# VH-VL binders against Beta-L-arabinobiosidase (hypBA2), part 1

Scores and structures below are computed, not measured.

Target 1, 158 residues: Beta-L-arabinobiosidase (hypBA2), of Bifidobacterium longum subsp. longum (e8mgh9r892to1049)
Amino acid sequence: TNVDSASKSTTNVAKDADVTGTTYAEKDTNYPAKNAVDGKTVMESFWGTKGSENKTDTLNIKFKDGKQKIDDIRLYFYQSSSSQTISGYAEPANYKLEYQKDDGTWAPIADQVRTPNYAGANYNRIQFTPVETTTIRVTFTPQAGMAVGVKEIEAYNT
Below, numbering starts at 1 at the first letter of every chain, in headers, positions and changes, except where a header shows other numbers; Kabat numbers aren't used for antibody chains.
ipSAE, averaged over its two directions, is called F for ESMFold2-Fast, E for ESMFold2 and O for OpenDDE. V2 adds 0.75 times the mean of E and O to 0.25 times the DockQ between the complexes of E and O.
Where letters were taken out, [cut] stands.
Atom coordinates printed by the task and the answers are left out, and those that the model quotes come from them; centres of patches stay.

## First folded at step 1 (VH-VL)

Design a01 (framework fv_acasunlimab)
Fold by ESMFold2-Fast, scan of step 1:
Structure a01 (fold): chain C 158 residues (1-158), chain A 121 residues (1-121), chain B 108 residues (1-108)
Amino acid sequence: as target 1 above (158 residues)
Amino acid sequence: EVQLLEPGGGLVQPGGSLRLSCEASGFTFSSYAMSWVRQAPGKGLEWVSGISGSGGYTFYADSVRGRFTISRDSSKNTLFLQMSSLRAEDTAVYYCAKDLYYGSGEAFDYWGQGTLVTVSS
Amino acid sequence: SYVLTQPPSVSVAPGQTARITCGGNNIGSKSVHWYQQKPGQAPVLVVYDDSDRPSGLPERFSGSNSGNTATLTISRVEAGDEADYYCQVWDSSSDHYVFGGGTKLTVL
């Protein structure tokens, strides 16, 4: 019969988020972290980790409107190809999703269902048990010899 | 509940081959990376091989590369380790282990009971 | 290859605090995980991502990681905490899971 979904939203609460705490941006800032939350999934607007001395890099997302309830994250990766011609980027070997608890500590996002279940080249949807938080972070492990490029991260309560 | 069942090991002669299996239940098998970790008698833990949830990425310790092959069958929820050119130093209890998160490269939150592989003349 | 170094043994009196170290070059840039293994049993995850605990594990177990040293801290030690403890990281430069050599905790 009827299910109350008045609290559900298709609004991307990650748009224009505060990305302070992100571990790296490319030298000369050509692909800064803010590109991952600008609302654009176009090929030239991504956060890049090329040249990072870190083994993994973490994208930090503090929602601009405070604490949000979310159950759906979408990631768009930049992959070097005939149509995405900037060299040296591949989808990450893996990535992990965490949210910040009220006491400031981090916890993994539980019960994730990933579509696809590997890191897909352009579009990845991760659905999970709802969490309420001000801040999420995604830690990326690059493929050997490659950098990570994130065109956009979106967060929803679907 | 999460379970990883390893249905036994074996005794094999040097140069021989053996296949290990690990039957998974209680979680969405294809969404998690899996690994094999071994422990020689009286020694520490040594990671030997890992495979992503999709099977698209495989990883091997230097000591086993070219001799061992990791694979998975999502229709059977089963992880395999095909071991060839076995050496005395491969004698160990072999554990299958589930990665904590949906991608590889994390920690292991569940482990099988372990299966003893003895390589001896 | 990346190497993690642990002391072979640590001894502590019941009720006191045990500290087990895990040394590695720039280990503070990696996530460190800790396992407890009792004789004849499979390892059990006790701390992950430097300082987080699996659900159901006592708050006596905690961790830290900075610079070249990660530390597992077990407060108010009980006889049942006697075990071998292993640290572990993922080394993305080699795509390997790396374990430390293990530390035997003795409660006397």
Scores: ipSAE 0.007, ipTM 0.530, lowest interface PAE 11.2, mean pLDDT 85

Design a02 (framework fv_acasunlimab)
Fold by ESMFold2-Fast, scan of step 1:
Structure a02 (fold): chain C 158 residues (1-158), chain A 119 residues (1-119), chain B 108 residues (1-108)
Amino acid sequence: as target 1 above (158 residues)
Amino acid sequence: EVQLLEPGGGLVQPGGSLRLSCEASGFTFSDYAMSWVRQAPGKGLEWVSGISWSGGSTFYADSVRGRFTISRDSSKNTLFLQMSSLRAEDTAVYYCARGYEWLSYFDYWGQGTLVTVSS
Amino acid sequence: SYVLTQPPSVSVAPGQTARITCGGNNIGSYSVHWYQQKPGQAPVLVVYDDSDRPSGLPERFSGSNSGNTATLTISRVEAGDEADYYCQVWDSSSDHVVFGGGTKLTVL
């Protein structure tokens, strides 16, 4: 059927979001949090956690146009795979998705369907029951001895 | 007023050891990463070592790794550099510096402490 | 290991514009910071994150960074700007702070 759905969009509402990371402030390094929402999935543009003393590191993404309805998040990870890449990076062992409720508290995003089911080196798509929020956060657990690099985070209402 | 005071320094023979101190005041010491940067007579700046705000992560230039140990004591607002197996090429003025935006750059520097390694 | 290359010296007349370059392989992907050092003194931060200025420093100091070259620009140069200038990056691939070799600015 040719159903016209007002809830569906190809717009990435995370692009150019107000983003902060827990490892370094936005202006700290060559791999600032803004690189995760710049619309680029190339290896030269990622947010890096190398040197973090935290067990987990978090990206907070506040959408530029206020409250958005989303049901689809896409994550692109950086990994040390060749002599052209920075050493010490691997896809995270796991990651957690949360959204900020109207009262300011955080709730886990429910009913996630992850493709792949584990954290994949490149592209990860997470589909879920729609949530309406101004801000999402992703918490990453690194693999032992490795840092986490995020090339891009995208958010859609598909 | 942010201040970094470096007592210490001195003359030491090759193979010897020396401990440098940097006393911080005027800010919450435990919120900042710190570094040591040195400058040999008539030469440029060379980064030596860095330490995270908690002391949980330490970083070293290849030339000093295994010989120098950076540490901090938040109860005393003091940064340390324990130098061992000293060489003539370690002769330099040593600056402690406050890391800003973690270890990205340095917004405040100590006055510098001269370390001379000579027989 | 990464190396930042600076010209050893730059000369400029008072009131003119001085440009000090910092060369590095793909340096445009790094955040570049600049320090001024006068004889017998500790370095002073003059530009950070490519183009930002610390509070209290003259608007005459500015920076840029793209491709393989970062540049510190000092407009309307004054005698008091005579100093050594160092560029610096944090290299996350090695967990190292890297300094350029320094440039002596002479105001003639």
Scores: ipSAE 0.006, ipTM 0.502, lowest interface PAE 13.3, mean pLDDT 84

Design a03 (framework fv_acasunlimab)
Fold by ESMFold2-Fast, scan of step 1:
Structure a03 (fold): chain C 158 residues (1-158), chain A 120 residues (1-120), chain B 108 residues (1-108)
Amino acid sequence: as target 1 above (158 residues)
Amino acid sequence: EVQLLEPGGGLVQPGGSLRLSCEASGFTFSTYWMSWVRQAPGKGLEWVSGISGSGGNTFYADSVRGRFTISRDSSKNTLFLQMSSLRAEDTAVYYCAKEYSSGYYTFDYWGQGTLVTVSS
Amino acid sequence: SYVLTQPPSVSVAPGQTARITCGGNNIGSKSVHWYQQKPGQAPVLVVYYDSDRPSGLPERFSGSNSGNTATLTISRVEAGDEADYYCQVWDSSTDHPVFGGGTKLTVL
């Protein structure tokens, strides 16, 4: 049998990915999808959906170095919680994680363990059975009357 | 050994109210989305409502919005569906269902079903 | 709202292969799940995410999904496979699961 645990990496394979969002660019020009994969979890750099007319908004993340093995995704959300923040943002009501199969179709990432088990403002870690894929997508359902902001998404093979 | 237990059904007059319950065991209840799916006699499956693991987020089919309220009690590992303004068209077997993984509407376990009859 | 179309019935002889289709616009871009329901019983998940099988399910059950059609294939059909079969997807535009109308499989 082959054991591959010694080959695991702490490298964030989502950093500088080819990323697209469903939010209309004109309405969120200051909060583009690239901000979610720039390697920074700071308040000044997030992808925002404010002004979106979609019921849900999606980030598609295509890894820059092709097919990757991952078992750990980390999400950092933006919230309108202080005088320094932009109004109208709250962590999403929920989010869904999917990966693209070799035939081009999408499948939900199975066996997820979420910490916390709801969408938390700061740090959300999702661990799962390893998946090999070129592309993941995250679909966000906003809280009523609020927009979704993603400071960063990271993907690892831990 | 996941188990979803629904108590017996009910007969209710049009315009009346009824609460369904579903007792869960064998998994970490607060981690998973739960749904209610119904089936009218001789008809197909229709999704009714869903609730997030924390209970903070709820979703409803257009046919029941404003009349039904989904809720959960993590201390009791119990899912509820509060039904009001019931109509004859709400007559169905109601199933509680567990989602396969957190945040996805794919149902790996179902309750035995509870018959709700709305009739005068 | 997204619409899934299934034939109302399919008949097959024991030992033969049954194919149950689920039609939807660009359904190949979605993940399709299949449920088996026998009279008086709750549905049972038999294929999920297009082609994966729950543990304990016979290898005779398989799935595929491409273009505008997903298919549940049951090889070497047995009398015990007689049931109603439902396909289901998650519709991201409405954030609702959507079920097909169901197909009654009759083993003759």
Scores: ipSAE 0.006, ipTM 0.516, lowest interface PAE 13.2, mean pLDDT 83

Design a04 (framework fv_acasunlimab)
Fold by ESMFold2-Fast, scan of step 1:
Structure a04 (fold): chain C 158 residues (1-158), chain A 122 residues (1-122), chain B 108 residues (1-108)
Amino acid sequence: as target 1 above (158 residues)
Amino acid sequence: EVQLLEPGGGLVQPGGSLRLSCEASGFTFSSYGMSWVRQAPGKGLEWVSGISYTGGSTFYADSVRGRFTISRDSSKNTLFLQMSSLRAEDTAVYYCARDTPYSSSWYYFDYWGQGTLVTVSS
Amino acid sequence: SYVLTQPPSVSVAPGQTARITCGGNNIGSKNVHWYQQKPGQAPVLVVYDDSDRPSGLPERFSGSNSGNTATLTISRVEAGDEADYYCQVWDSSSDLVVFGGGTKLTVL
């Protein structure tokens, strides 16, 4: 089967993707994985890992329109403030970006340029050597005592 | 193709010093943490030291702390291990290994150099 | 300091399944990685993050990790699988990489 032309685009190919997250006790309450690909970065619409006892939590993002060429991923994290009713969320201590190869195995996304260089509390842009894939995987390591909240994951060919 | 080339190594007297180098090619060196792992003759693998992709954090096994210094030069795509106060028990094949990209907690090694023999003997 | 325990050797007949264990206190809370090393060669990553396989590795290699034991499973073993196998974790409490002592797999 075919893929779209490799032309540059402002289209977020992750929007409304088939998204699955790691399994844990609270996975389907209030902060489901679909919130990470709903196109909303200004609302408190996020995927949350509160209640997870997993070492890391992962989102698998399978693009709606099949194989896509991408070179730009944008991550928006939810962080709690002392005045909010939703507490206990902070940006992850770290995150890992992988793409699924045609043989079904996962490979790290190479040549990443991260802005900021660490996991930033709100917006993170990761630019890299273009890859063609149907599915990306983001793995998050939480800060001690905190849960991870992902407001949105976007993917572009810029 | 990812390549890690380790020139050097050799025979050193006890108490002496030696600098190992590992020349990287085929990937963006500055995006990856790097490590040194050694293996004494007939023995298992022992992690020696690691350095973050930014060079801002360094880590050492208890057996080498204070004697070995890991460093990197991103302009030359080269990893270094400065060894001082060498002991007979430091005799081993030293491998440079590519750690995980951008990570502070994943630490697994997907590519390894061919190894450099360091012999500490009189 | 954190310690990983592996049996020193495991023997298996061609076509059978080999299981190599890696014991550690609460190792199921850590990510376990596995390396294959043939005589005179550098190690090769065969399983990472408990159960993921690098591209190009046969599906015969798989891993699991739960409780106090991680296991590397090699199904339909071939003579070419004969090697030393090492498990490895990152111990975040000490900021150290820890290797198991290694297991020699013999295909008889």
Scores: ipSAE 0.008, ipTM 0.617, lowest interface PAE 8.3, mean pLDDT 86

Design a05 (framework fv_acasunlimab)
Fold by ESMFold2-Fast, scan of step 1:
Structure a05 (fold): chain C 158 residues (1-158), chain A 120 residues (1-120), chain B 108 residues (1-108)
Amino acid sequence: as target 1 above (158 residues)
Amino acid sequence: EVQLLEPGGGLVQPGGSLRLSCEASGFTFSNYAMSWVRQAPGKGLEWVSGISDSGGSTFYADSVRGRFTISRDSSKNTLFLQMSSLRAEDTAVYYCAKVRGYSYGPFDYWGQGTLVTVSS
Amino acid sequence: SYVLTQPPSVSVAPGQTARITCGGNNIGDKSVHWYQQKPGQAPVLVVYDDSDRPSGLPERFSGSNSGNTATLTISRVEAGDEADYYCQVWDTSSDHYVFGGGTKLTVL
């Protein structure tokens, strides 16, 4: 029902998720992957990829309460805008969304509608055909010479 | 292991200048942001200035902007604070601090502190 | 200018729980760090990013942060916990670190 659907849309099932499958963590810094699932979209709290030698880096999100139905992911990026802020971060050139199937293999999330339709600085909403999964991942392609900063990822069933 | 050593401090007349240094060891200095924090006798902690890992970004408290200059020398693993136009209210113990990150974050290691006294 | 407000002192009996508050407008949207300072010593980081603990710190130290108040909680307080405690944030609007005024914890 509409009431049931509205109730589900307010619950961020990615909050406090297990991020251990993430491909890179800045060593001995305050920008670990858990910052992307802490419920904060402020500039001070993000997952960073500075120093990564990987061509792309993947943020892994295993929901804390098991298998969830989702159709809405929201991504908040950190970008360096002046000499008075953290340097070297920009929104990714591109990103890819996948979910883990029951057999452990990964499949692309189908029928995505992105707002904006590019990787926008700060807020990005991705809506899609509902999937039921325990784990999602986002693979980021950085802009040349820049690191990726993810302030928060949220996942909802709208 | 990780050490931040602050040699020197001193007595300076109002209007004078003084350069503080902080010698880092036990970590890759060029990978971390650094800050200066001061504490006046019997008072609380006050942040003074910060510098990013590359030195490309510098930050200053309003009370010291235009008078103090933060800098770093990665070849010497040393952080500096050049203090000019010193005032009596600048009298404090000055701590250098390592940021757990390359710009802003918690201060995970602190120097022993250097007393700066500004009086005639 | 952003301001963090702490009570100047808190007293607790040994074995009890001490709660030290840090008030700030919408502080729940910031990451809060806590430092312990004993007389004549440099501060020591005891809680960072609201609730994380540095390695080697007793599990009795914990933190929370929501709305307009962050809290440092010290359970099963011991005499050795007697110190001044400071909260700290980075304020993005001013590009400044801000410290609270400090709280003197007395264990009686």
Scores: ipSAE 0.008, ipTM 0.562, lowest interface PAE 9.6, mean pLDDT 86

Design a06 (framework fv_acasunlimab)
Fold by ESMFold2-Fast, scan of step 1:
Structure a06 (fold): chain C 158 residues (1-158), chain A 118 residues (1-118), chain B 108 residues (1-108)
Amino acid sequence: as target 1 above (158 residues)
Amino acid sequence: EVQLLEPGGGLVQPGGSLRLSCEASGFTFSSYAMSWVRQAPGKGLEWVSGIYGSGDSTFYADSVRGRFTISRDSSKNTLFLQMSSLRAEDTAVYYCARHEDYYGMDVWGQGTLVTVSS
Amino acid sequence: SYVLTQPPSVSVAPGQTARITCGGNNIGSKSVHWYQQKPGQAPVLVVYDNSDRPSGLPERFSGSNSGNTATLTISRVEAGDEADYYCQVWDSGSDHWVFGGGTKLTVL
């Protein structure tokens, strides 16, 4: 048997998570938070913050199978262009990753290695020191005049 | 330059099968979600099926689920709708359409008539 | 399932403004698209994302969306605007695109 395989997981523990976004409080929007955990990384399925009057918007992701060990988060952003995209969206200027501790308080995820080290359009991988948690949150700071779109968030123990 | 061409529909008996095709040109086909929309004679538009640009996710109206299959071939820039167990109620002009800004359908094929009758 | 309601017909005199409504529960939280269809032709997108206009379309076409009603407004109506008009939304609850029943615009 392979020792490396015994300690790794390719399971996306964020898929179908209980997810709450801050932009739209209700499911009656075209771009609800559930779109960020539906397993789809394509342009027609994203969580959108257009119309938000908040300076930052947050996704809270509560894993469906309880407490998980994770060390790898992947973010897919939606970006507008003149040729093929919804107007008004750009990758965030920055984003912040936190996890919920057992006492209910939030702590920054430590020792992040981001690829790319800026918020890239489309695919962003963040690797870090493993944490065990039921819930993570990502806070997005939009670029001036633009909204944030998240096509998918994935979480793994690699 | 940007266009969708539907080569043609056909006549089929109830219970039969037919495959529609839609050839895309003038744009990066694999970057766009596509849909099939139909219109029965004298009736309104009815969305039938959709597929993401990646081909990984497909969607179906309740009336066609289990009978129709949407697929795409990015190497040939072609969208397909495989129709089986056809009913008289499936008689309609079928349009393929491309989704863009806010997923609105900005480019449409010319439509192809499918007649299901005995 | 989500339902969009449009009046079956609207009549307007040339040069006047036509307003076509699209009713839906909390439709103001959704992105509404509008299509024009002339006899024997494929539909043409005339308004997307509630109020944006595709390139090449006249400025006479505009849209709004608030509460339970979205509206397509056609100013300075011309005879060539006679057509059926359809509203459309994505219903995230069912993962379906939904069309309204269509409105026949007659220019008298």
Scores: ipSAE 0.007, ipTM 0.537, lowest interface PAE 11.6, mean pLDDT 83

Design a07 (framework fv_acasunlimab)
Fold by ESMFold2-Fast, scan of step 1:
Structure a07 (fold): chain C 158 residues (1-158), chain A 121 residues (1-121), chain B 108 residues (1-108)
Amino acid sequence: as target 1 above (158 residues)
Amino acid sequence: EVQLLEPGGGLVQPGGSLRLSCEASGFTFDSYAMSWVRQAPGKGLEWVSGISGRGGSTFYADSVRGRFTISRDSSKNTLFLQMSSLRAEDTAVYYCAKDYDFLTGYYPDYWGQGTLVTVSS
Amino acid sequence: SYVLTQPPSVSVAPGQTARITCGGNNIGSKSVHWYQQKPGQAPVLVVYDDSDRPSGLPERFSGSNSGNTATLTISRVEAGDEADYYCQVWDSSSYHVVFGGGTKLTVL
């Protein structure tokens, strides 16, 4: 199958997705999971996991218009860079991508090509063999002593 | 359903060679990493080697590095382990296994039936 | 390279809860997977990513992982649970799959 370059923009089917099923929400902060699907990659709009006692946390993305064909996921991470930013957040140490099969079970998204091939500080693009699904999820392993901040997740069929 | 068939075991003399094969079905072969794991009689599991879904990356346990070669043939949906310079300590049941994305910290989720390799004079 | 330590055996009566530990330095920072192996059979995955269970497996199997110890918990143990159990992690620093030494669960 054909995959497109990072410069091409098609419809982001993750925008305004249902994030019900996300494993953690910070209390007393303005960093809910909905911030990861609002179409904004700005520093003030991210999903945070500060205070989570879970080893990993999962962001659940159910597309608003039902089953979609996708082959391209883009992740934007919040990272603490100076005293002028919100401290205690870093890009994850690692992450897993899964999609929900028609029978309701989860399967890993296979044949991934990650650019960069590590959890980058700002922008990560993951391209793969197309899957058709209603729901994807990303499970994040935080860096030791840090919480994860996800500014945005996008999903495309390129 | 995932199925892994291993026809390649046998008896071989010390210093000899043997090739194991594992025929896969029930999943998209090139999308999953695969491993070989062995178990000596009455002992525990020991990981031997792993290969990424498209064969671009291979990994070996220290005990077999330089002697064993893992490979895969996507046209036949088959995983191979070429074993050379075999030693009595290589005597074990060898399992092939399917796992998730290798580069993200893989684990075997389905295992073949295992094939016995005996290294003896 | 990384080492996982398991007790060689655990004995429980039917209906009791079995707990099988897997010790490793900072193992709570890794993902732990658990396998069941019955005599003459290939291993079967029973818990993955610390606490997730494959479809079709009994709810009696659960897992946890924190600090230096991961634990497989089998509640309301049945005779059919008698098997060897192995924990496993991926050690990214060496690019190795690492198995624990195995624990024989005896149901008396």
Scores: ipSAE 0.000, ipTM 0.497, lowest interface PAE 14.6, mean pLDDT 83

Design a08 (framework fv_acasunlimab)
Fold by ESMFold2-Fast, scan of step 1:
Structure a08 (fold): chain C 158 residues (1-158), chain A 121 residues (1-121), chain B 108 residues (1-108)
Amino acid sequence: as target 1 above (158 residues)
Amino acid sequence: EVQLLEPGGGLVQPGGSLRLSCEASGFTFSHYAMSWVRQAPGKGLEWVSGISGSGTYTFYADSVRGRFTISRDSSKNTLFLQMSSLRAEDTAVYYCARSLYDYVGGSFDYWGQGTLVTVSS
Amino acid sequence: SYVLTQPPSVSVAPGQTARITCGGNNIGTKSVHWYQQKPGQAPVLVVYEDSDRPSGLPERFSGSNSGNTATLTISRVEAGDEADYYCQVWDSSSEHYVFGGGTKLTVL
């Protein structure tokens, strides 16, 4: 169901989305792309790119209920620590947010306000001028020698 | 087919030692964290110890810390629990269990058949 | 030390819906897993990460987790569902798995 332009929702429209990652991550049963849209921000559930041969890795999130109005995306990153964790993971050096236009082409999400303004470990909130789309795409640039882990991506109309 | 086989437990005197083993087959052993869970006769499940897929990180319940040591051997696809300074309260069926992930903290999707350890004089 | 509380027993008639609760402080911020154990057998995972189901298990098993309570729901209960059910979380603060005390489901 499309959201009316006058309506606001606390519903995470990315939850249980039709999500696809780059080919490597989709092959590993331990760190599949579905973990990034399961509604959980816990360390047990993330999409991982370790072993990827790609320079950057991408998540494509197609909303379950079709075209949605969104103005708020939240990203939760996994990072390795000195205690128990899967080694070799750090928050990305950078990330790019795009939405799919009606003609099927991709456009950057404009007028982003990021908190924090760099990719931070764990929680990142990106607010922007509302867009209406069926699909968003996030492209991650890893830190040198590290892999990217996404615990969750959420999308809201706040 | 994923299998976790626990060959034998035993009867041990209080203060004694015993090593449990869990033989894994049907999956890439080093890609999964493993745990030991015990159950005293007529009682509930109690987590004992866990080890990451790499073997680097080990965790213990407070009741066994300093007395039990968890380890794994990837060349033999085998999980071990070395138990020392055994007490009557350690009497239980011990299960090995596979975690969904290579870190300790995930759900247990496969369990061994259980091995009875009896600590009594 | 983190504690999970389950009712010791729940009784339901065949075909009825059973609800087994697992109480814990802010348990909604953790991932809850549920295990079924029949007499003389090893536990079997029936729900993991609050609401996901292992392949091959009936859709009548479902889970939820919010606030201070997680719930395992078994719809259209069958005699074969008689078992002990345990909830479980990983408590990252203490680095311990914690199990609930177990709930005995009796189908009357």
Scores: ipSAE 0.007, ipTM 0.536, lowest interface PAE 8.6, mean pLDDT 86

Design a09 (framework fv_acasunlimab)
Fold by ESMFold2-Fast, scan of step 1:
Structure a09 (fold): chain C 158 residues (1-158), chain A 121 residues (1-121), chain B 108 residues (1-108)
Amino acid sequence: as target 1 above (158 residues)
Amino acid sequence: EVQLLEPGGGLVQPGGSLRLSCEASGFTFSRYAMSWVRQAPGKGLEWVSGISASGGSTFYADSVRGRFTISRDSSKNTLFLQMSSLRAEDTAVYYCAKGEDSSGWYAFDIWGQGTLVTVSS
Amino acid sequence: SYVLTQPPSVSVAPGQTARITCGGNNIGSYSVHWYQQKPGQAPVLVVYDDSDRPSGLPERFSGSNSGNTATLTISRVEAGDEADYYCQVWDSSSDPYVFGGGTKLTVL
């Protein structure tokens, strides 16, 4: 994707999006899906999957202003420390990015360049060939023994 | 082949320190969470410490918190456990173990051969 | 802290079926994993996610999990199955990996 679009990088089209997380029996209501698009990357504001018995957990982000062109997604993960005020959270082992096509089906986002290449404990940037969509989906594979916490997800057209 | 090699344990006096290492091969080490699990003579398995794939999150069992430090070096494909203020009850075989996370299994799929740590005078 | 309870020993004749239980409060809501450990060796994962089997493991190993009891079932037991067996779950406590006390399987 292109180096010369810095002026467009300031518009986060995922902010205040309609967000739906995976439904599970022991959903942690203290850390709801809306926390992942509230514009805050602080430790107390994240979407949490603690209590999920699913193999993977998914976050669906439907942009407020309809169909958007995007080429840059940024993910911020919550991690528990050894002091354990909020225990049991670590960055996911991996994650998958998809966008919703006009017919309602999901397609993988192609040609991703991830920085870092693995799921980083803090800031993660994913750049790709531009897609036009109303909704993106991120599927998280947790690390063994840990739940997934997403502090923020942002989407840009850079 | 997929392997975790622990190059040997040690004998340490009470109050002493020792560093364990675990060398990974045959898989992309930097993508997986790693743990240390110990087993005292004649006893069962006890998880002692874990570290996330990135190294950004570290976790410790209550029995070792403040005394043990887990770390990893992706350039060497090596997991470490720095043990300090060792006690007789820390005597055990220490296993390094790879977390299985491809489908959220929360299990350990690959184990090292184990390293005996003896804490005695 | 979550607790898993296993019988200390189970004896079975060759060719018969061995059943090893793992008790826990509402354990059916957890994913249970099982490890086999032979003397002087590292543990080997034999069942994960209650009932899934790793590639290359004999079909004789199976698992179930409901209510307050998870069970590892070994059919057509062979002398080589003699080992200690541990159940394990993940719990969102400070010590997330919880192991049972282990069961020694003796093939008589």
Scores: ipSAE 0.007, ipTM 0.547, lowest interface PAE 10.8, mean pLDDT 82

